# Designs tried in a protein design chat: VH-VL binders against q66k79r27to160. Part 5

Target 1, 134 residues: q66k79r27to160
Amino acid sequence: NPAGECHRPPAADSATCVDLQLRTCSDAAYNHTTFPNLLQHRSWEVVEASSEYILLSVLHQLLEGQCNPDLRLLGCAVLAPRCEGGWVRRPCRHICEGLREVCQPAFDAIDMAWPYFLDCHRYFTREDEGCYDP
Below, E stands for the ipSAE of ESMFold2; O stands for the ipSAE of OpenDDE; V2 stands for 0.75 times the mean of E and O plus 0.25 times the DockQ between their complexes.

## First folded at step 4 (VH-VL)

Design A14 (framework fv_sotevtamab)
Fold by ESMFold2-Fast, scan of step 4:
Structure A14 (fold): chain C 134 residues (1-134), chain A 123 residues (1-123), chain B 112 residues (1-112)
Amino acid sequence: as target 1 above (134 residues)
Amino acid sequence: QVQLVQSGAEVKKPGATVKISCKVSGGTFSSYAMHWVQQAPGKGLEWMGRIIPIFGTAKYDPKFQGRVTITADTSTDTAYMELSSLRSEDTAVYYCARGDYYWFDSDYGMDVWGQGTLVTVSS
Amino acid sequence: DIVMTQSPDSLAVSLGERATINCKSSQSVLYSSNNKNYLAWYQQKPGQPPKLLIYWASTRESGVPDRFSGSGSGTDFTLTISSLQAEDVAVYYCQQYYSTPTFGQGTKLEQL
């Protein structure tokens, strides 16, 4: 319900890229990220103390099989988003949707809902908007 | 507030190329999709393609693929549409429009439109 | 591509009466994850660019009079003008943005 365009930020097209330093994300396909991240965390210390990062760590311990490493990389795309040439890249929504389907039985087995910060419409975008596979 | 200002009318011969500009003022350019829409006389709206300037990524409707090239210059906040191998059937008003932004679940309609550029293709 | 079909192609309505325009998509434009319909409505007057009226099927754009409303979900959508004013005479287009954008053929609304 975005009456009056309340969902549109006035400027979102530039970013300062910094080296990716999260150990949990060391196997990501990119080497640079930015602050604030997509959750508006301002530093590595804030990310590592966040409920989202802690949740990813808990899920990493509890989930099994193919879901486990792919969920971690999906989380990294939000917590330490890919930064290229001064702009932020968003991961593909369909990759999020596909992973959610694959992971659903594992989440059901531990009686947990798919995390809100990984809601596929929140921080993920369409292929035609230049998304990437995390 | 945000305005899209297009270049002026063009008259071209068959086989020529036309390049139309669309300058954004008063708002964000780079992170929004810049669309191009064709409207032939007495006809409806046909999407031609779009570019997202920060990524440099253009996407085209298959009907125009191979003849249309959409580019952006982020230093001047200007999008361009180039249509080659012009035919009389390309006589139309061409509109640029802003849409799709990439934060949140933000892709809704084309909210700001240019005034249109009439391209006439005749011998 | 998703094909958008409007009905009727044209209609004439008296001032103060209700006008209804329908739009059908060849595939659902409802995204299940966010429960949003990726459908917009535009108004175009002679010599002017299209103007966005409604997005997300039912959300009015800022500055659009409340006599304009959108409804529907999935594949079937309706634009309603509750009480036609003279300035509402125009061509109306529906458009999906679930995938590569496509427009309906347009409905010409005239004053009876």
Scores: ipSAE 0.000, ipTM 0.524, lowest interface PAE 15.5, mean pLDDT 81

Design A15 (framework fv_sotevtamab)
Fold by ESMFold2-Fast, scan of step 4:
Structure A15 (fold): chain C 134 residues (1-134), chain A 123 residues (1-123), chain B 112 residues (1-112)
Amino acid sequence: as target 1 above (134 residues)
Amino acid sequence: QVQLVQSGAEVKKPGATVKISCKVSGGTFSSYAMHWVQQAPGKGLEWMGRIIPIFGTAKYDPKFQGRVTITADTSTDTAYMELSSLRSEDTAVYYCARGDYYWFGEDYYFDYWGQGTLVTVSS
Amino acid sequence: DIVMTQSPDSLAVSLGERATINCKSSQSVLYSSNNKNYLAWYQQKPGQPPKLLIYWASTRESGVPDRFSGSGSGTDFTLTISSLQAEDVAVYYCQQYYSTPTFGQGTKLEQL
């Protein structure tokens, strides 16, 4: 009897987990991800060709070590999200909000807005919904 | 499949300028850095510089800085290398090569290469 | 600049025998924070562009036969071809990418 089968964990989408192969995210706290990612990209080729990936490259170049490690891990949570036990996990909104606040002076210095795909209210969820800290 | 196709051989006089093209097909031009490498006849390989096409930002080896200009046209997926004030010592095969560029860094090892363009500088 | 020195300048090896090419950097190309060696190996045949064989000192590029292997760390590196085949006759280059890229002078591998 499969008691509890088909029960979806909070803040999780059903998914097939694959090895995390994006080397940009090799220092993430997890080793498995899924497609489509949170932006609905369906493969690594699509991710690397995306405007979102290119935008992170531009920000890395312009910020030069200001916020770039944390911004990278936040981007990984969206572009290569954590996949665990057949479920994709959403990262914590409060981590996104805290990073945005800390990074605001650096973004202001280059006259650039916070990236649209890292909008803290879009792909991030609350702690009471079972989010993870990227 | 990724393919880098370079423009044809050039014969130039000393003091002239040469401009070589490298067209990328089958891959994502904007996601990679395009590098240029010189190989004089019977000699080894020497890195000249690279461009990240999406930014238009180039970096050069100091030996070539001031004479070399690397540019890119993202609308045609083409990188260019322009070398001015040509000397007989600039006679060489010039290669374009692709290096990984990603959002926390770049790697200067080269997975795909163009077929090479022979530039001969003589009077 | 980091200077890359290969040895020998040329060698001749019989088919089926082991070929060993050495590469020495003037300073370490090992990055302590990630424990990676910023070193690559290329094969170049006459009239052709170089072809990537190995990167990160020991990682074989996809499609490269398993008879090719890279080893070493810091300043001393080796490319090994375990059993030479006729198509392996070429010039081999090591390259560092710890700083501005520099190549070794090349090692010409010939069939004995």
Scores: ipSAE 0.000, ipTM 0.573, lowest interface PAE 10.6, mean pLDDT 84

Design A16 (framework fv_sotevtamab)
Fold by ESMFold2-Fast, scan of step 4:
Structure A16 (fold): chain C 134 residues (1-134), chain A 123 residues (1-123), chain B 112 residues (1-112)
Amino acid sequence: as target 1 above (134 residues)
Amino acid sequence: QVQLVQSGAEVKKPGATVKISCKVSGGTFSSYAMHWVQQAPGKGLEWMGRIIPIFGTAKYDPKFQGRVTITADTSTDTAYMELSSLRSEDTAVYYCARGDYLWFGEDYGMDVWGQGTLVTVSS
Amino acid sequence: DIVMTQSPDSLAVSLGERATINCKSSQSVLYSSNNKNYLAWYQQKPGQPPKLLIYWASTRESGVPDRFSGSGSGTDFTLTISSLQAEDVAVYYCQQYYSTPTFGQGTKLEQL
């Protein structure tokens, strides 16, 4: 789905919205997600077994208290994306960029790069394209 | 469906050590917290400790600290609980349980449980 | 350690009637930052391991009948079974996971 078109129900690809089952994402601003997610994982079991989910969990523990606590919610926007009325919404790129900037010193301290699956140009869209804040 | 299968019942003498295994099948092992819970006859549940296999670090309840060791083998998807210096008061059913952990690194809700292992400590 | 206290220790309820079990924590298990109560409820039948019923104080685990509900916040929590079925006869435990996990002493639910 092209960036921004997910904010218009008739223009989006059909998707079945399911309850957000990942407990780690229970404090997201939405209650429904869809599969496949933005990484093409086909179920919540696949998400939990994924290297992306494991990496995010490890990074959060290593960065505890040193980085913006919203890193987890940013991950949720990709691994369990917001679904409304049978279509997927894309999160805002500027939120991703701001968080990456805040977290950069903490990532540098542990000699790790910002995760590729959270690359702000891949799964995030601009505000003028109708993004939402995760 | 995820299942936890524990090793069989043990009879031990006072002062001995017991090591109980808990094998995870049908799901992911490394990224879940593996808890151990003790239940003495006619008593309630008592948390002993847990390990998050991917991090390799165990956390214990102070009551068991120094006598309990929890380990994990990610190559066999098996968690272990070793209890040393056994006393008659350690006679109990021991459960392993899987709990998701938050990305905050906190344990929550133990959703899948093993069948339990009875350990009897007697002379 | 956070001490969990349940009441009553035992309860007898007729089939079809409401059962209510209370749980109190010695300190708050509400995390103000995310507004979540770190409280779970378990059911244990004789000879079986415990089964998770409720987490986050009020969220029902998948597959748990809707007659089970959890409520409360901070230090005072309640598990309610709206209409007792025969298979609900069991011991029920509350558990906090705000800090090092601790369980209540258990409430034995019997059929009248």
Scores: ipSAE 0.006, ipTM 0.543, lowest interface PAE 10.7, mean pLDDT 82

Design A17 (framework fv_sotevtamab)
Fold by ESMFold2-Fast, scan of step 4:
Structure A17 (fold): chain C 134 residues (1-134), chain A 123 residues (1-123), chain B 112 residues (1-112)
Amino acid sequence: as target 1 above (134 residues)
Amino acid sequence: QVQLVQSGAEVKKPGATVKISCKVSGGTFSSYAMHWVQQAPGKGLEWMGRIIPIFGTAKYDPKFQGRVTITADTSTDTAYMELSSLRSEDTAVYYCARDDYYWFGELYAFDIWGQGTLVTVSS
Amino acid sequence: DIVMTQSPDSLAVSLGERATINCKSSQSVLYSSNNKNYLAWYQQKPGQPPKLLIYWASTRESGVPDRFSGSGSGTDFTLTISSLQAEDVAVYYCQQYYSTPTFGQGTKLEQL
């Protein structure tokens, strides 16, 4: 895999990369992920049974059209994060912030809060720390 | 193992309305989009529309828009397809199928199909 | 609508021999941002519903035998059965899901 970096990127966590097999995220721009994911889920069965996965499904339906498909890819960055060269990569915080800004009126219209597990300051990092676009 | 079980064959006169059911058994109804596909005798497959059961939001192919209504009853894990103003050309097997990409409401490959319901429209 | 055209309309293949079915789309079903082809293949036996074989042009559905493979990109796709078995006699359909779903007309595969 020649796409790996020569050094440990800032804000990257060491990981064992496995094939991305979560069908919901099969159209992501990367082919490898890791367990535990960013929410510390240890298997696909745990992910699919999680409240985060269920909440994301509900929110996607309620927000149909305006945030799709970017909200899905943002969710995948947390539930099935990009793994390359033995490092789990964190998605860019500015992408999360931009999507939240665009989606906020739609969330307000349905009287729902932006999901806690997609808090832009929790699992996302700055561009100068080697983030990727989901 | 998830199964989609459809209602039985129907015989209708031209101008009538038919309503077909598709019940999800062995799995979670709300986690999937439910699609309807028409197959006329000796012909191929034609997508009619879909519903996202948890929200009741339906989308239709323009060819069927205005005559087809797709609904869902989450209390019975059942999706319905209603086709009005029936013509002889509507004689077909109608399949329900699920989209396991429901997590995001996207059209995807259909992983599980119902057994089909034959609707015959004749005078 | 994206028009899907299959070839041939029918073919006969002896048991153990290779079967090849082609599918062409009227416009590309490759999404450049994720480099994925939004193309699926289905098998339908008489009196039965279609069964999903392959999605994303080349990914086998769980439980589908290794003898089935999909290939191609953009507008030209192929379904290959490396060694025909009796249970493979069926009609095969390609389907795009890049936009509103459309199916090819079907290819009838018979045993010689």
Scores: ipSAE 0.006, ipTM 0.551, lowest interface PAE 10.3, mean pLDDT 82

Design A18 (framework fv_sotevtamab)
Fold by ESMFold2-Fast, scan of step 4:
Structure A18 (fold): chain C 134 residues (1-134), chain A 123 residues (1-123), chain B 112 residues (1-112)
Amino acid sequence: as target 1 above (134 residues)
Amino acid sequence: QVQLVQSGAEVKKPGATVKISCKVSGGTFSSYAMHWVQQAPGKGLEWMGRIIPIFGTAKYDPKFQGRVTITADTSTDTAYMELSSLRSEDTAVYYCARGPDYYWFGEDYFDYWGQGTLVTVSS
Amino acid sequence: DIVMTQSPDSLAVSLGERATINCKSSQSVLYSSNNKNYLAWYQQKPGQPPKLLIYWASTRESGVPDRFSGSGSGTDFTLTISSLQAEDVAVYYCQQYYSTPTFGQGTKLEQL
């Protein structure tokens, strides 16, 4: 916090941090993740075979411009979540909400709804709960 | 290709506030971090801060914290840098710049630069 | 903050001669997990904005002549111009992006 306040972080999901090995997410702003991920996948093999990962791959081909890489990185926050100090760090809900608004014209153009597994009220948390900007 | 076009030179008195614009054309604005860099006459480059326009989230170098405000208008693809309580030491060329990819990558090197805006602070 | 120090402050080189500019970081900018050096080089001519030459310590930006090359790892980096051309007279800056971006003080390259 800029006021110089020191807050104990709220309780987070305990986890064993491992190196981020998913190539699609190698350019994320963090380098450690964990299993299970937020979707309860237990290995990289399971992630790559998942319908969520396949959907992100399809969207990369269909969406152009401003939201394509950001949507991929938002997906990475769920599929390969940030792990720091033995805790899963949840991305900020307002980041998800802002990206959904930016991406809305592109999704409308291809007649697709925002992916359910990226529902901003499911895996994303508030700033007062210690969220990070992914 | 992406182009960054900045507003024109400004002459200000000590204690005044200056607001510089940087309009992005030819590419994506909202999901790229927009950075501001100061260069005083005959001196090197100093990073001031950045904004991620989608989210309105700004981060500043502690050296400028409290005097600099970086904002963005996604409807006009324009980033702004406002510097208050101007001193003669703030006389500099101010550049807007952005990285090659989206804010999450941590690739804070700058392949696109504005032309620069000279701000002169004199009494 | 990571402090970037360049050497020399100024250098005079004859046309066709090799120019070498050094950059040292106060801590390593090599990230072990991805094995990347978070280091860039820029060229700045009078009255112009900086122009990106090199990123990831050794990757040349598209459109930059092959006489420019970057090398080094960790804390010690070098920008080399294999054969100086008249248009290469400029100030050169290194920049780290391992943490909050910081620049070296600049090296002025002049024609001898």
Scores: ipSAE 0.000, ipTM 0.520, lowest interface PAE 14.8, mean pLDDT 82

Design A19 (framework fv_sotevtamab; at its last look DockQ between E and O 0.17; V2 from the best seeds 0.00; counts 0 for: pae E 11.3 > 2, placed apart)
Fold by OpenDDE, look of step 5:
Structure A19 (fold): chain C 134 residues (1-134), chain A 123 residues (1-123), chain B 112 residues (1-112)
Amino acid sequence: as target 1 above (134 residues)
Amino acid sequence: QVQLVQSGAEVKKPGATVKISCKVSGGTFSSYAMHWVQQAPGKGLEWMGRIIPIFGTAKYDPKFQGRVTITADTSTDTAYMELSSLRSEDTAVYYCARGDTYWFGEDYGMDVWGQGTLVTVSS
Amino acid sequence: DIVMTQSPDSLAVSLGERATINCKSSQSVLYSSNNKNYLAWYQQKPGQPPKLLIYWASTRESGVPDRFSGSGSGTDFTLTISSLQAEDVAVYYCQQYYSTPTFGQGTKLEQL
């Protein structure tokens, strides 16, 4: 029972946890994920072939390495979400929002919008919902 | 499982050009870096260059710059390495190797290798 | 380019004994942002392509026996085989991928 809580966090989803096998996310603070991920991908093959994954790769080039490694970890939280105790855990919204604010000038410089799959409102949760810091 | 299959051995004369292929099967192609590595007989490994197919851009070692061209065909999941103005010292086994995927960096530990292609340059 | 230098060039070790191969980089391959060393170790047997053993200096590739371990940080790295097996006879290469990839010259590991 993580954190001694006996109740389900409001933002958590029931899931079967599996070992995290995404090399790009090997430095994540967790070792288990689940399918489907927050983008409804159902396998590693799908994740790796996804437009979101490709976009992150392009983003790195376009941003000339700016905002590393935080953007990567944020991406990991969505593409390979944390799974613990049979529940999918979601990253904290304020982390996403803070990173977006810091990285916004870099995005603006290349006339690019914040990635849709890193929508802070859609995929991230508030502190009172049992979020974690990626 | 991911496999890299290279084209067959080549015999060329000095001054000629060789183009070898590396086809990826059993996994993704576009978002992984494809490296090319030269190994002369009895010698060590030398990095020649790499391409990331989705970007279409290649980087080369200065030693080979100007003579080597690395390309990728995402429609066939095949990478190519072309080496021109061949010299006797270009006689070597050439490997393609898939780089590790790291979203925000060129962190390419080469986890999958082709079987190698022997290129012999002799008059 | 970062120059990788291995030592020794060749090593003979008895079966069951420890084998140690060192690798030095001309500059640090430690990335401060993620605290990872961009260093890999490869094994190559005659007539075969290289095989990835270790990445991030100390992480074993899948399927690699526990007797293989990598250590070090910054500019100094070590590959250790705790108990040499006959199938471990090969040439070993270190490689940095912090910048444009470069290999060490290789270390030939033989059985005594």
Scores: ipSAE 0.007, ipTM 0.634, lowest interface PAE 9.1, mean pLDDT 88
Fold by ESMFold2-Fast, scan of step 4:
Parts: sequence; structure tokens; C-alpha cells
Structure A19 (fold): chain C 134 residues (1-134), chain A 123 residues (1-123), chain B 112 residues (1-112)
Amino acid sequence: as target 1 above (134 residues)
Amino acid sequence: QVQLVQSGAEVKKPGATVKISCKVSGGTFSSYAMHWVQQAPGKGLEWMGRIIPIFGTAKYDPKFQGRVTITADTSTDTAYMELSSLRSEDTAVYYCARGDTYWFGEDYGMDVWGQGTLVTVSS
Amino acid sequence: DIVMTQSPDSLAVSLGERATINCKSSQSVLYSSNNKNYLAWYQQKPGQPPKLLIYWASTRESGVPDRFSGSGSGTDFTLTISSLQAEDVAVYYCQQYYSTPTFGQGTKLEQL
């Protein structure tokens, strides 16, 4: 119906949705993702071999406390982004910013910087633009 | 798509050492845990240990600690399991299995398995 | 060391009927921080390697038929096959991965 048909959230891009197959992201709040992902990876094999995925895997093993599980879900929002009805959804920037603050002491303890591909100004958008909480 | 191909059957004498290979093809190797599981004839499954190739960290079940060594060669996408001081009760099929470690945590669901390697230990 | 105990050791079920296999852990495998049960189910046919059916106690692996379902939490878990097919005749294993991985002793499912 034209009154509500084709209503695309502002923080969504047109995409073909596929099943979310990455086990490490099985606890995400959604079941469908898309390729290319936000980093322009075109398949699960490419994602799993990527430096970004490997970096998150290393960080998961080294980081402790409340930072650890939330960082994984944040990474999933970029590597296996939420896809709904033919639209890819972008995660909220304020969630990224809040997590970076919480994680800062843990990153300092292992002498590592916050990952560049999780820079809160790259793949994340504002709440008024229809972002979702990963 | 992804396949794990193990080396062939071995016959060893008590006290010998056996080294089994597991080659990954068609999928990712470095970011997955490579597990080894023992199954004695007519018995159940027993976890021996695992390695995370990208990190180089091996972890073993205490039952096998000191006799088992698990290694990985990322240049050939191959994992190895070496079992020393073989006894007749080590006669078993040995499986390699790939599992997502939940990003290298303690979480192991083993989604792809090799075909198994029969090791027979007899005089 | 978490001990996994399955019941029954063997089960015979007619085609089209429900099969139920139980698994108990010696301590809880529920991680309170993420509310997940670290429990998997595997199917093994003679001469073949095990095949992952279910992980996180109730999440079905891709490609596994919907007649397979997992349930339970904490220490008591169940694998259910809603309508037995001939190809489901196999040995089934539960496995915890809350700590160092351990398997149940296995349940042999046969066609009645």
C-alpha cells in the first residue's frame, strides 16, 4: 500500500537478506544478515579470514569483565549486519561510544588501541536516523 | 564446502609414537579451534584437546596431558595430533573437528569433522 | 570435570513416532552473564564421524531437519525427534562446553 509501502528506515540500505550462519554471532538479536557486509566482505570465508575477525577473536581471548561479550556483539553488527525485509540496518553510534568508554581500562591493560574498524563514526549512525541496539 | 581430510590408518607397537594430520580445505582454518577426539571401539567420544591456530594456544584434557601434543601449520592449513607412549588401550578412531570457539573462548560447537583415523596398537 | 549422563542407554522407536533422549550434567552449564546453556547434541552413524545437530541447548545447526529440537536448562536437557525417519537411526551424544569439553556416554536409537 502507498500509504506505508516501501518505508525504509533512515539507517537502512537496500540488500538481499541471507541466514546468519556465523556461530560466533548466534546470540545476536536477529537471524538474517547480508553480503557484502559493512566492511565489503562478500562471503563467510572472507569474513573469517579477515584481519578484523581475527583481531576480535584475539581481543575476546585477552579481554575480561563486562567489556568482553558486548564487544563481540558490536563486532557482529559490522561483520554480520542486521538485515530486515531487504534492508540492512546500521547499529547505534551511542552504543559504540558507551562501550568504548567501558572498555578503555581493559584495552589499556593489554596495551592495545580501540579497533579502527569499530571507530564509532564509521559504520554507526544516530538514534534519530533509526539505528538499532546490537 | 569445507572439508577436513585426515591421514591414513596406522599400526603401532606399544611404546611407539603416532602423529596424525588433519588438512582443512574449502574453508577457514586460522580462526577456528581444531579439536581432537578419541573413540575406542564400541565406546563413546572423549575430547583430547584443541589448538587455536591463529593464537598458537593448545589446551588438553588432563587424562592425555603429558602424552598428547597438538600443533598447527597455518602455511598448509593442517593440524596435527601426536600421541606418545602408546598402549593397547589407545587403539581407537581419532577424529579432528573444527569448532567456533565463540571467538576463542571456552565455547565449542564442533560443526565439521574429519573422516577419522584408525590407530591400532598391538604387538 | 563435568560429568554428562544420558538416559536411556538405548531406545527403540517406530517410524513416525516421537523419540526423546535425556542428558544430565553434574553441575549447571548455564552461564548467568549471557543466559546461555553450553550444551550441544551430536548424531553418529556407524562408520561415520559425529554430526552437530544442536548447540546452545536449543539452536539447530544449519541444514538439520526441524523434527530435531533441543530443550532444557541448567543441568537437565532433552533432545526430541518429533517423527522418527529411517535415517535417524544412530547413536546420539550430548556435550558440555561450559568448561573442558565432556561428552555423555551416548544413546543408541533403533527402529522398532
Scores: ipSAE 0.006, ipTM 0.585, lowest interface PAE 10.0, mean pLDDT 83
Fold by ESMFold2, look of step 5:
Structure A19 (fold): chain C 134 residues (1-134), chain A 123 residues (1-123), chain B 112 residues (1-112)
Amino acid sequence: as target 1 above (134 residues)
Amino acid sequence: QVQLVQSGAEVKKPGATVKISCKVSGGTFSSYAMHWVQQAPGKGLEWMGRIIPIFGTAKYDPKFQGRVTITADTSTDTAYMELSSLRSEDTAVYYCARGDTYWFGEDYGMDVWGQGTLVTVSS
Amino acid sequence: DIVMTQSPDSLAVSLGERATINCKSSQSVLYSSNNKNYLAWYQQKPGQPPKLLIYWASTRESGVPDRFSGSGSGTDFTLTISSLQAEDVAVYYCQQYYSTPTFGQGTKLEQL
């Protein structure tokens, strides 16, 4: 009689991986993503019109060359998460936390709040859960 | 097909203020940085500042800070540059220019320019 | 601010000859994470606004003739016109956009 209950693990759902089609994210280390993304955007048209994507597209000018490309690529991993073999990887929390500490002064200098979609506890996960390090 | 159309030439006295408009047509206004560049007669290009209309955040070259105010009106797709305490040395052509189109957002070049606005400061 | 210095201040070149304009930045404009140099070249003719020729130090803007090329990295950059045409007589500016944009003082290119 084993300690703890034994039962079938839940059936794994697979994602449909599609080509990454965002110019602002074209230098990402991966070529495939999925919909809906981590913000529940369901199409490229919705992503490209979003304030989140628009922010990433102007980030270098906004922060005067600071934190690029690391912060932009972190945001790309939220808006276009890596998809490989039906598996979707959430970006790593510890990378988000490190970049926030380094980059927060640049946001403070322009009196701009840290972007909500880069909240390290909402869209990012731990290394032991198989996160993607952008 | 983005176009930048600036307001017409102005003649001002020293100590006055000038406000130049730059209207965007044929494309998105709010998500692209709008820059302002001064060119004195026979001289080179000098960056004055920029605004990113969607965020409302302006940055200025220290040489002009305190005298220049850059604003944007997203309801009319128009950026403005106001230069106060005018001096004869401010006689120049003023350009608005913007960085790459939305799909080239990381390109950062100034690929679209207004036609320029001559401001003459004379006694 | 990053200071951009061009050389020469002016030069005269015969039609069909090569023209070379140099630009030096006071700090590197290479962002090592993406290996791109945030440097642009502009052409300006009298009475006209500047026209973008080159961005990322070496990438030609759409519609710019093949005779224009850019090279260099870090702090030292070059604009080359391989065979000068009459319409290339203009003032040329380099500009960094790594941080707060700054322009070189300009180089006046004249036909000998």
Scores: ipSAE 0.006, ipTM 0.583, lowest interface PAE 11.3, mean pLDDT 84
ESMFold2 (binder alone), look of step 5: mean pLDDT 91; pTM 0.935

Design A2 (framework fv_sotevtamab)
Fold by ESMFold2-Fast, scan of step 4:
Structure A2 (fold): chain C 134 residues (1-134), chain A 124 residues (1-124), chain B 112 residues (1-112)
Amino acid sequence: as target 1 above (134 residues)
Amino acid sequence: QVQLVQSGAEVKKPGATVKISCKVSGGTFSSYAMHWVQQAPGKGLEWMGRIIPIFGTAKYDPKFQGRVTITADTSTDTAYMELSSLRSEDTAVYYCARGGDYYWFGEDYGMDVWGQGTLVTVSS
Amino acid sequence: DIVMTQSPDSLAVSLGERATINCKSSQSVLYSSNNKNYLAWYQQKPGQPPKLLIYWASTRESGVPDRFSGSGSGTDFTLTISSLQAEDVAVYYCQQYYSTPTFGQGTKLEQL
């Protein structure tokens, strides 16, 4: 289109996609993930033994209210990130920011801070960079 | 990947006690419910009880309450089932099974991984 | 205790044909607060431990072929095998986990 704006797909991390083998994440919007994950874990055994997975699991058990299932899926997007066509996909930052706001009263009620590995500015990306809703 | 390996077959006299182990390898242990299920020869499945290691809590079916004790050792990823005052009617295959990730779901559901079974024969 | 009753006790189905197994609970296993049915289906082949096929009444366990499906709500549940294969010959059990877990008596599926 001679009068149109030039648009190029954003760069994505190249990866080897493997089957998502984690029942905890079975209701995620995707069926394939990759290693290393966004936290640089290299296998399922490493993920399950990680302090991040254990912390997320404890928070899921302790928190009550409307944010519980969304928090789990957000964690899955970091610990078992979406992989399609040989590319890793990062979840949307605005979804993380919205969930953090919704969950803040529940975290305050149990005297806990938002988890560092779910920092919305660390592992999440913008819509114009091809992010997905976890 | 994850496997449940049970201890070997046992032959016991009436009135004796049997203790069966179930070792978990290749996956998480502490946050999952560990169930024990009895299957008498030619019969169906009967739930005996379960333990959630992270909570230290065991629940039992009333039929086995007072004779069964289920414990867990998180340092060795092993669950145990002890059945006392054995009778001939306790002759059965005993299965351990993992189900319900309590960290993610907060409740029991589906027993997704099963041990190979342990045959206990009670005879005089 | 919630009593689980399966029907039929046994059935024979030809390879490639549909097999249907029913399960009825004496009380509803639908939890109104989360709208989930606390019902699972298991397959047990001779000499093997049971294998989880379906949980939450209709959610297929990872690795289970899509010819297996679960349906129903409340007290009446169905396990369907859309096209029987030889490896599907087994005893099938339904199980509720709404309260203290209980299993149905089992349905023996044989090849006709």
Scores: ipSAE 0.000, ipTM 0.517, lowest interface PAE 15.2, mean pLDDT 81

